# Designs tried in a protein design chat: VHH binders against Integrator complex subunit 15 (IntS15). Part 9

Target 1, 373 residues: Integrator complex subunit 15 (IntS15), of Drosophila melanogaster (Fruit fly) (q9vpf9)
Amino acid sequence: MSMSIDSNKLLLRKGDMKLDNYPTCAVEALTRLETLIASRNKQNMVMQIISEFIFLERTPKDGDVRKSQALPISQMNLFQEFQLIIALIEYFSRPGRDATRNAIFLSLFGSHLTPQRSKLLSRLISTAVSGSVAPLLSSAGTWMQQVGCKTPLSLEVAQNIVSDFISYSRKTPEQLKQLPMVGPHFAANFMVAVADLYLNEQRSPTLNPPPDALLDTITEWMMENPTLCQASQQPLVLPAGAIAMPFTTPLAGLLRWVVLAPLVSNRSAYSNLHLSLLRALQQLVSSGESTALPSQDLMQIVKSLQSYCARLAESKTDPQADAAYQKCMERFAQAVQIALSSNCITNQIQLLCLLESLPPHKLMKIVIEAHKK

## First folded at step 20 (VHH)

Design s4 (from r3 with E28T Y29S)
Fold by ESMFold2, fold request of step 23:
Structure s4 (fold): chain B 373 residues (1-373), chain A 119 residues (1-119)
Amino acid sequence: as target 1 above (373 residues)
Amino acid sequence: QLQLVESGGGLVQAGGSLRLSCTASGRTSWMGWFRQGPGKEREFVALIYDSGGSTYYADSVKGRFTISRDNAKNTLYLQMNSLKSEDTAVYYCAATPGYLVYDEHFDYWGKGTRVTVSS
């Protein structure tokens, strides 16, 4: 029958890609994915092609029955991993539609997150920063916004950048300093992620400050790029019909740094960063469902200050006489006043009530009284 | 095939709170909540990526509902505060392993749990 002949032709098409021709099969897979990537009903096929031909991952059907009993494994050796990184840099550097590029990046790193894929993503992004590969960094920025800047993988990427360009570098490379100009959306989302890693009691039982060079770099970015915190407010470019996840600014996390910093540091860079944040807050326009300073994030700052004041009480120290606490509260009050005046805070009644629970501070009391009517 | 089981539905007074749970038989990239009121079409409520990930809410619930998930338990939550009679509906858990979410196109759906908000 003629349907049998068509089935044989379909089998030949399915077997056309050659796994033994790496990295060529990955490059060919990427090209083929471009025709499939925008279709909502082809995502499973796209994910299977990526797993088999790009990441060389074994499935239960491809392996021994005993092998399928354990964890999924990658068959990619170290040389092939390096080849893939180079191939992806080349692929994303080519001219093309942003929606396609972004969807392909999400198909590679937005689902089926194996340890091998996570390691490769971190190396890929660090390489793209070193090479100032703007189109790849643009797709990485879209990816971070879509999946969330504070997911474990996003935080791993941020930590890897800190390690590569701050911790294990004698001086901050020019490519990192220029990141806001090359990939402003990625730089903004990187700041959201890295702000979450430091001076954050949700992540650590103690307030661990950022490395000095990281603080200096972030401060310079904010001073030299006054619109950087708005970089993610551009509409996401995704295939038609795809749900675009909301924008997040780095302002809340960086505000936590500058407000809590007097508890652990006297570096003048925090004062400069604070001034830059106040200017950024003055320049913002409140938007509908996206806000610069969610009240929930500000409440976390209050919790850290409450914990510090509890420790002062144990040592019988008056918070009103504690220089560090007073400096924290002055910075916090200044930021809250500007944010309220700029209408940047949602659910402000909850925040104002919680602020009243802290030991009194002159400026904060004035701010609360002015806005609690 | 991924299995989704909702729980936590019930009767609650207007202004009250309720927490819904959805236990999944495995891990997946995206999970969400939908609801269908009496005589209404099913509508989107909230969407979340993997634990700690991005979230998105329908305008009608923003500020009142909070979506979260615990990947260690494979459990999705919906904390519903300041409930209104219009929130009365069957609430459905949904999930997809895909890399993009399109409208209500999710691969897996739960059977639903009923929430009734009395005045």
Scores: ipSAE 0.751, ipTM 0.900, lowest interface PAE 0.7, mean pLDDT 85
Fold by ESMFold2 at other seeds, last read:
Structure s4 (fold): chain B 373 residues (1-373), chain A 119 residues (1-119)
Amino acid sequence: as target 1 above (373 residues)
Amino acid sequence: QLQLVESGGGLVQAGGSLRLSCTASGRTSWMGWFRQGPGKEREFVALIYDSGGSTYYADSVKGRFTISRDNAKNTLYLQMNSLKSEDTAVYYCAATPGYLVYDEHFDYWGKGTRVTVSS
């Protein structure tokens, strides 16, 4: 007698996977999911098992559905959330195939999440950082690349790490300092996310610098791990036939930090970070023109510099005489020179036109003329 | 059941631009655009996760087309620039609540909107 996909779900329910058996029912569900996870035709069944037995979510019955409440409702108490975090840490710590672990992580957190799942994800990842749980952090890195490092959920995860390990800590914990060695792909994607949170006028009306301890940590990461920015270039390990989303390096966002920093900070750490970024640019082999250093990201740096120069004009200050502006342009010109020589920039013509619109700088003028043709 | 309704198709001259929209009746994880030209198989155009999320493009449209989402309006967009006669097709909106996207396996499809690019 052949069993249907619905029969697999019924067998899990007959295995006494009820609320009073938590977290045992979640652990048993995770084990069953391994046999289902590689099948492209069973995603809906996998998601239903996860919702019912792992996250304890009530799906609205036909008579319970309201238009204002379309999402499932979590039935988990705080103790069960803690139990689940521990169970997931233990599960991902087991030996296994990377494709299976990555697919399980994506099945838990790669679809549209309820608010309760998103909060649990942030707590899970922060716990995994504290415990140096390499296999989980590897799957989190894959997840972040698949969904995007700058989505609200990815930024929430990154902000929670900053809060937990930087803002509410007098000393940066060793576990965060070692993150590039424990989970290099996740560390690289985390840098993409936090670079977006600071010194970014698209997200804030003012240029808010990163916390000093975060800046120091990222600067040390870059100095001690020269290949870190290349960590996301490794092929994603996913089930056969799954579409792998493109990688993004942290270089563009961190370049924005070091170029714009003289406008708001005198911290010498930005000089060290800048040197590390120049070396990373020299080492980077582009595998796709649109993913290495998109010109649109560099154009945002130009826009911030234009805004600053407009404020200088209001105060009748010559940009050529402004030490902060000259420092910004020196760093920018050095990075642009290397990126153009390495063919790491998309749409060079548009970028060069915008760079010419800025108040003149000696090195930048030379760089523009060398690459204009 | 999720409903997808495309709009914005029409006749444009080569080199021109057009913006397609797709309104969804609810939220979903992944959305994408496909197209089917005269006498051709349906082909992938672009894929996006969430607003601000990862994007992926077919090589034939990379650099010319931009996919985006407005999650508040449950609306998917395709900005098509530098249009060519080869872009003439019925464009379909597709969506899946799943956690991985496999080839052309999407759970929900719109009825399509026609785009004609005249030489």
Scores: ipSAE 0.719, ipTM 0.888, lowest interface PAE 0.7, mean pLDDT 85
Fold by ESMFold2 at other seeds, fold request of step 21:
Structure s4 (fold): chain B 373 residues (1-373), chain A 119 residues (1-119)
Amino acid sequence: as target 1 above (373 residues)
Amino acid sequence: QLQLVESGGGLVQAGGSLRLSCTASGRTSWMGWFRQGPGKEREFVALIYDSGGSTYYADSVKGRFTISRDNAKNTLYLQMNSLKSEDTAVYYCAATPGYLVYDEHFDYWGKGTRVTVSS
């Protein structure tokens, strides 16, 4: 194949579209992309069409010796952003093949991640939650699993949902409460993301609890939807030959919330969430789900408890007499017992060593000794 | 034009650890590691999306190898623990700016760094 052949095809397709007719040119581009999106050889052309006709972005030209690689700059005004959101909701709501829809979503938001695309994605997904737009949320769930639930963009999407539906709302809207029914894959991935935002010393030097309404919403999701943590087990629907990235459950992050919560909160909702998490973990083990609690996430919990105990030692407080620490360890031991009994943790010897470094707890001591051979 | 430069290869005892690095001249959406053992075809080792992103591992290295990226340094890492003689290979860094990854289709490849695992 010749380089001039690919250049000619790109020029012809660009000549077929009119930038001055927004959002019509974006809608026409989306239609044209359906013929290209499944081809491994056309990704550069797809990305160029998206940049120029959908996001209206300027791209640096050849010969820039002081720049190695520069991101595009969007020239969309606020009204055009609204028009694009409406057009995308309409596009993803149309009947069509799931693999095509998912690939187009990834082509829009999985490559060339500019700040303007990030802002628009967050607004698009919040709009789709408000409208209960199931097919768009399904593609967003696939996107989040494919790129990762803890990427900066995924976290921005999660933060925007918390802002729109929790922080700036007097009552939690019914559309958010029903999200597990409308988009269970997206809801599960959203929980992975928000679990990372709170009670997480990797992101903040303090243990910042989630807003009360968010905690209540997630607790109710888990209680009312027993299979929600299994929502990502289905293989991703992508074009033939594309690598599908593995799923993640929200259990480990939410476990961190309930185990560490006694250090910062008296809310009884954490007890309800803890019971729901134990039941969900038991169901995943019974269904054959492996590695439900990744060892790295459990080791993070141990590190936070070690830090708390170090502070108790500096103030000459005995951790074994500290009510908050004892409650943390009770919850932790219950979850660890289930995880160890199923051999669902990689490097469990390393985890047991770390658990032994914590001040003793009656139930945890029993759990550790039961699993040493 | 993206350049990829691997480093960190060397001789290590079985059971030991080694960390490979790959410095990229610019940012890209997907990066991965591949390896080619003596007399064998190149095989997939691990894949990662942009920093903080999803990861995927070949079954032969899962649990022993960890892939990561540092966007501030434009650097890809492969932490290799519990090394076996079967891990002896030239390790290649690869990258693509695309939105999907297809098998071993990557736009950019490094020259490789040699890892030898002795008994």
Scores: ipSAE 0.769, ipTM 0.909, lowest interface PAE 0.6, mean pLDDT 85

Design s4 (from r3 with E28T Y29S)
Fold by ESMFold2 at other seeds, fold request of step 23:
Structure s4 (fold): chain B 373 residues (1-373), chain A 119 residues (1-119)
Amino acid sequence: as target 1 above (373 residues)
Amino acid sequence: QLQLVESGGGLVQAGGSLRLSCTASGRTSWMGWFRQGPGKEREFVALIYDSGGSTYYADSVKGRFTISRDNAKNTLYLQMNSLKSEDTAVYYCAATPGYLVYDEHFDYWGKGTRVTVSS
């Protein structure tokens, strides 16, 4: 299909699509992509148009395997990068079909990621949060669900939001506080990503708590938006025939925060977050495509508690007398009790066996006995 | 052009476990597993994006099979537990550089590895 690709690139170079006419060529490319984006047979052509006319990448040669194996070289200067961000904000703000916008967003950021595209994505999303650009944030939410909230790029986006709105800000901006109302699906997926970054021994050898302002923001989101976790369960809108990837809720990651927090923090916000999570667990309906609280995620919490208890044993401290451990277990038992009663956990027998391996806790013992048959 | 090489197939008893591997000659956005049983059409098994990315499973294998990926090694895995006789098939690795996946339409395929579940 070499001739078809060459002919299409020639047509795109005729006057309106010349690289010298930036950002006009990018805007025109976006318009042209709308006629191509729903066709599964045109994905390679779409990706080549995006690379050449939107991101101004030099392609060593025009081959699918070579493009997949070798990263294109970016030729954008900083001014053109700024122009592109503005053009994309304007494009996604236009009225249009959700399936088209979502497919365009995925075509820009769902494959062939160069360092320049990753940087542009982070700037674009931060700009959209600052501007409360709901259609763009809706497409970003769809993108995070499709590629996965815990991929390196999704985590980079989450890290950059934390940097832009939490770390390098003296006061949390109202636009971030309003994110669940403006882009609930994106906010839910952002919580999945950011929950993975903190209090997670799979990501860091040390239990690193979230920044206080981030914790406060997420706690307020959960308290003020009691159905926010259901937002990650919203149906995806994609072109006909495209596989919609299953959702992931932020519940497991946030539960890990509140259960493990007594090991590193005494902030009362964790108690408020915990109560909000218990409420959310009671309101959820389990689905066949994704479980709200996979037992594997809960076993991760068990492993972190086991590691802490091993350290207590080294100092010859009784876990049953350790106030931090007892508070962890109280929160964990409350969550497990509700999750089992709400049918939110798969493979519960394996989980119950692991829970018995932990030093005893009065409420947890009751929960285990009630569900062991 | 991407090359995919499967390994890890073999004979296993019902109820047992087996792990399949697929080494790719380069990185790609989407990878998946498919299988073709005796006298059957090729069917979808599992799909995964990047490491830590979203996963999707056929109903027949949910809870028993786990798809995973090691981007540093360009390797795709399929952990198969609680194997049944109906899991007997040639298992194929598949990949696409695209931004959307349409049913089982993939650009690159391996030659397959045979799994036989006895009993």
Scores: ipSAE 0.738, ipTM 0.892, lowest interface PAE 0.7, mean pLDDT 85
Fold by ESMFold2, fold request of step 23:
Structure s4 (fold): chain B 373 residues (1-373), chain A 119 residues (1-119)
Amino acid sequence: as target 1 above (373 residues)
Amino acid sequence: QLQLVESGGGLVQAGGSLRLSCTASGRTSWMGWFRQGPGKEREFVALIYDSGGSTYYADSVKGRFTISRDNAKNTLYLQMNSLKSEDTAVYYCAATPGYLVYDEHFDYWGKGTRVTVSS
């Protein structure tokens, strides 16, 4: 199929698909890819067309770089990058089949990732949030679920949104506040990503809370959109026969926030978020089909509490008398009780053993005893 | 073009554990594990995206097997716990640089490593 690729490139170059005819060659490439995108046998050809005509990349030759397999180099100037962002927003805003748009988004940003593609993706998604571009955000949500919400690129996208709309903004823009209405799947996946960035000792040496405005925004999203975590369970729309990767919910990561928050914060928003999370867990019981809530995320909460208790021991403070620890355990016990009754937890025996290793808490002890035989 | 080499297979008692490894000669978007038991067709076991991305498991191994990648070493792992006799198979590593994965449509395959679960 290499000879077929060369013939297709020659045909494309005879039209508007010349490198010096930008962005027209990128727009034409996107249109022509629609006929190829769902073919399982044409993925290499699609990726080569994207690299050459959309991102204007070349493969480093022997004389360019004396390193192993260097990544392709983008030859786009900054004006062409801006033109491409506009063209992509226009393309994804057109009417069309969701499976086609989602497959094209994945072909652009789901393989063959270069640093320039990664930076462009972050700017593209932030622009789409600012413009409330629902079809693009729907494809971005599909992309996050398919590749994973916690990949470096997904976290970079999430962090860029926090920077653009929270850190470098005096007040949270309406477009971010309305994100669950405009792009609910993307909003849920964004929550998975940002939950991983904060109050997470696997990513940072200390328990760093989220910015106050981000916490308030997510808390309001959860209170005003009670089915948002269920919305992330939507079937992915992909070409027929493609493997759809399973959804994740933000529940485990946000639970870590509310359980660990008493160690670092007195903000009342965490109490409201906790209530919303308990409601979401109870709705899973009522909805039927169980989803696996990763017990590893819950075990991570235990590890953070163990570390805190070790520091209390160094200060000769009794964890049972420590108000912050007791509040952490009250919230944790309430969530664990509901999650166990809904069969949302995998590897429950390991979790129960770890919970027993923590300094005792009255409600947690009752929960543990009720679920051991 | 991409080379995949599995290791870590062997004989293990039922209820035991093994960890399989697959070293790749380069980076790729998707990697997965497949297996072929005696007298059976090759079947899907687990799939993972690059950089610690999303994972997907066959129902028969959910909760017992864990797929992971070490991208610095270009190595794919399969941690197999609570092994059963029906897990006896040749385990194959597979990879694709593509943006979508279809059934067993992978561009690159390893030669396999044998796992035997006795008792």
Scores: ipSAE 0.760, ipTM 0.906, lowest interface PAE 0.6, mean pLDDT 85
Fold by ESMFold2 at other seeds, fold request of step 21:
Structure s4 (fold): chain B 373 residues (1-373), chain A 119 residues (1-119)
Amino acid sequence: as target 1 above (373 residues)
Amino acid sequence: QLQLVESGGGLVQAGGSLRLSCTASGRTSWMGWFRQGPGKEREFVALIYDSGGSTYYADSVKGRFTISRDNAKNTLYLQMNSLKSEDTAVYYCAATPGYLVYDEHFDYWGKGTRVTVSS
C-alpha cells in the first residue's frame, strides 16, 4: 500500500533527525522538506521543521509569552551559523527543480523572521556572491522580488553587499563585477534596493551620493549587460498556484541618480549610466499594468529639483546660469522624451504640467510643447 | 489563533474616499483584502507582504486603492479613492503566516465590513 503523507510526517518527527549531529540534521531536514514544500496545506509543518532543526529555535519560556506570535529564541552559536551557511551553499548548489529550491529559500527567509535568520541571510548572500553560486543567487533574486526589494531585510542585504565588496575592499572584487552574468535577476533586484538608499530625499534629508566604487560597478553592469533591467521582468518560478508578486525594475531609481547627480557630483560614470538608461528605456515595450517609470517617481525628481532651485533663489542665483541645474534638466528632458515615445508613463498630462513649473530649460520646453500642443 | 477585526465600512458617494482598517492580534507575513458583492463570489482585491514589502492589486482597483500595513499597531489598511458603485461589497481582511500565498487559501479571515457606494 502507498505510504500516507501523515506517515511521512511521522518519520520526520520521530527523532529521525538528531540535534546532536549538527549540521547533518539541517541537511537532512532540507532534503525531507522537498516532498512537503509545494503543498499549500503543509506550510505550518514546514515552518516548524525549519525552526526546530535548521535554525535551532525554541519558544521562549511560557511565563514570557502571552501571544502565539512571540519571536522564538535562537540557540545557535557562531560556529553552527558558519556550518549552516556552508550547508546551505552546498544544498542550493545541487541540481534540482527551480520551483522547489525557490520555495525552500522562501520558507527559510520569507516568513517567521528572527534577528538570527536576518543576520544569517545577509552572510549567506555575501558568501554566495563571493563564490559565484548561481543557483542560490537565482533563489535569492526570487525571494527579493517576492517579499519586496525595499523591505528592511532586502535593504540590509543590499547594504551588507556594499559594505563587504565596496566599503571595506581595496578594489571591487571580480565576483561582484560578474554578478549580472552569474545572477542577473538578483543583480537587478539589488540595483532596485541600492538605488533607494542613495540620492533619495524620501530616505534621507540630504542628497547622499552612492560610494564612487558602487557607482562605477553599477555603471559597468548596465553598460556590459544591456538587457539587465529585463531580468527583473522574468516570470518567477514558484510552485503551481502560488501568487507571484510583480517585479520592480531599477530604471526609475537609477534615473533619479543620473538626473540629480550634477547637484552633488561631477563623476563621468553618471554620463555613461545615463546613456545606458536611455537605451533601456528605448527597449521598453509598454506591457499591461507594469510600468517602468511610475509618474510618482518622476514627480519625486521634480520635487528635488524644485527644492534645489529654492536654494538657488535664496542665494540669488539664476537657474539658467547654474551649470548643475542645466545638466540635471538636460538628462531629465532626454529621459522624459524617450519615456513618452515608448509609452511607459501613465498620467503624462499631470507630469507635463509639473515639469512646466520648473525654471525653463531649452530641451525640456521643446519636449513639453511637443506633447501638450 | 490569529484574530482579525475589520472596521471603517459605511456609505459613501461615488467618487468619494473611504479607509478600511483591519487590526490583527499578531504579526503575519502576508495580509490581504477580499470582497464579496451582492450575489457574487468573493474576489481578490489586494495583497501585501510585511509593512514596506511588495504589493499586488486586482486590475479593477489598481491606481484607486492603496494597501498598507503598520507593524507597530498590527494593522492593515485599505485606502479606497475614486469609489464606484461596482465597489459595493462586504470587504474581508485575510492573513497567513506562511511563506507563499495561494489564491484564496488564507489561514485567517475577518468577519467583514460593509461598503456601500451610492450614485
Scores: ipSAE 0.756, ipTM 0.907, lowest interface PAE 0.7, mean pLDDT 85

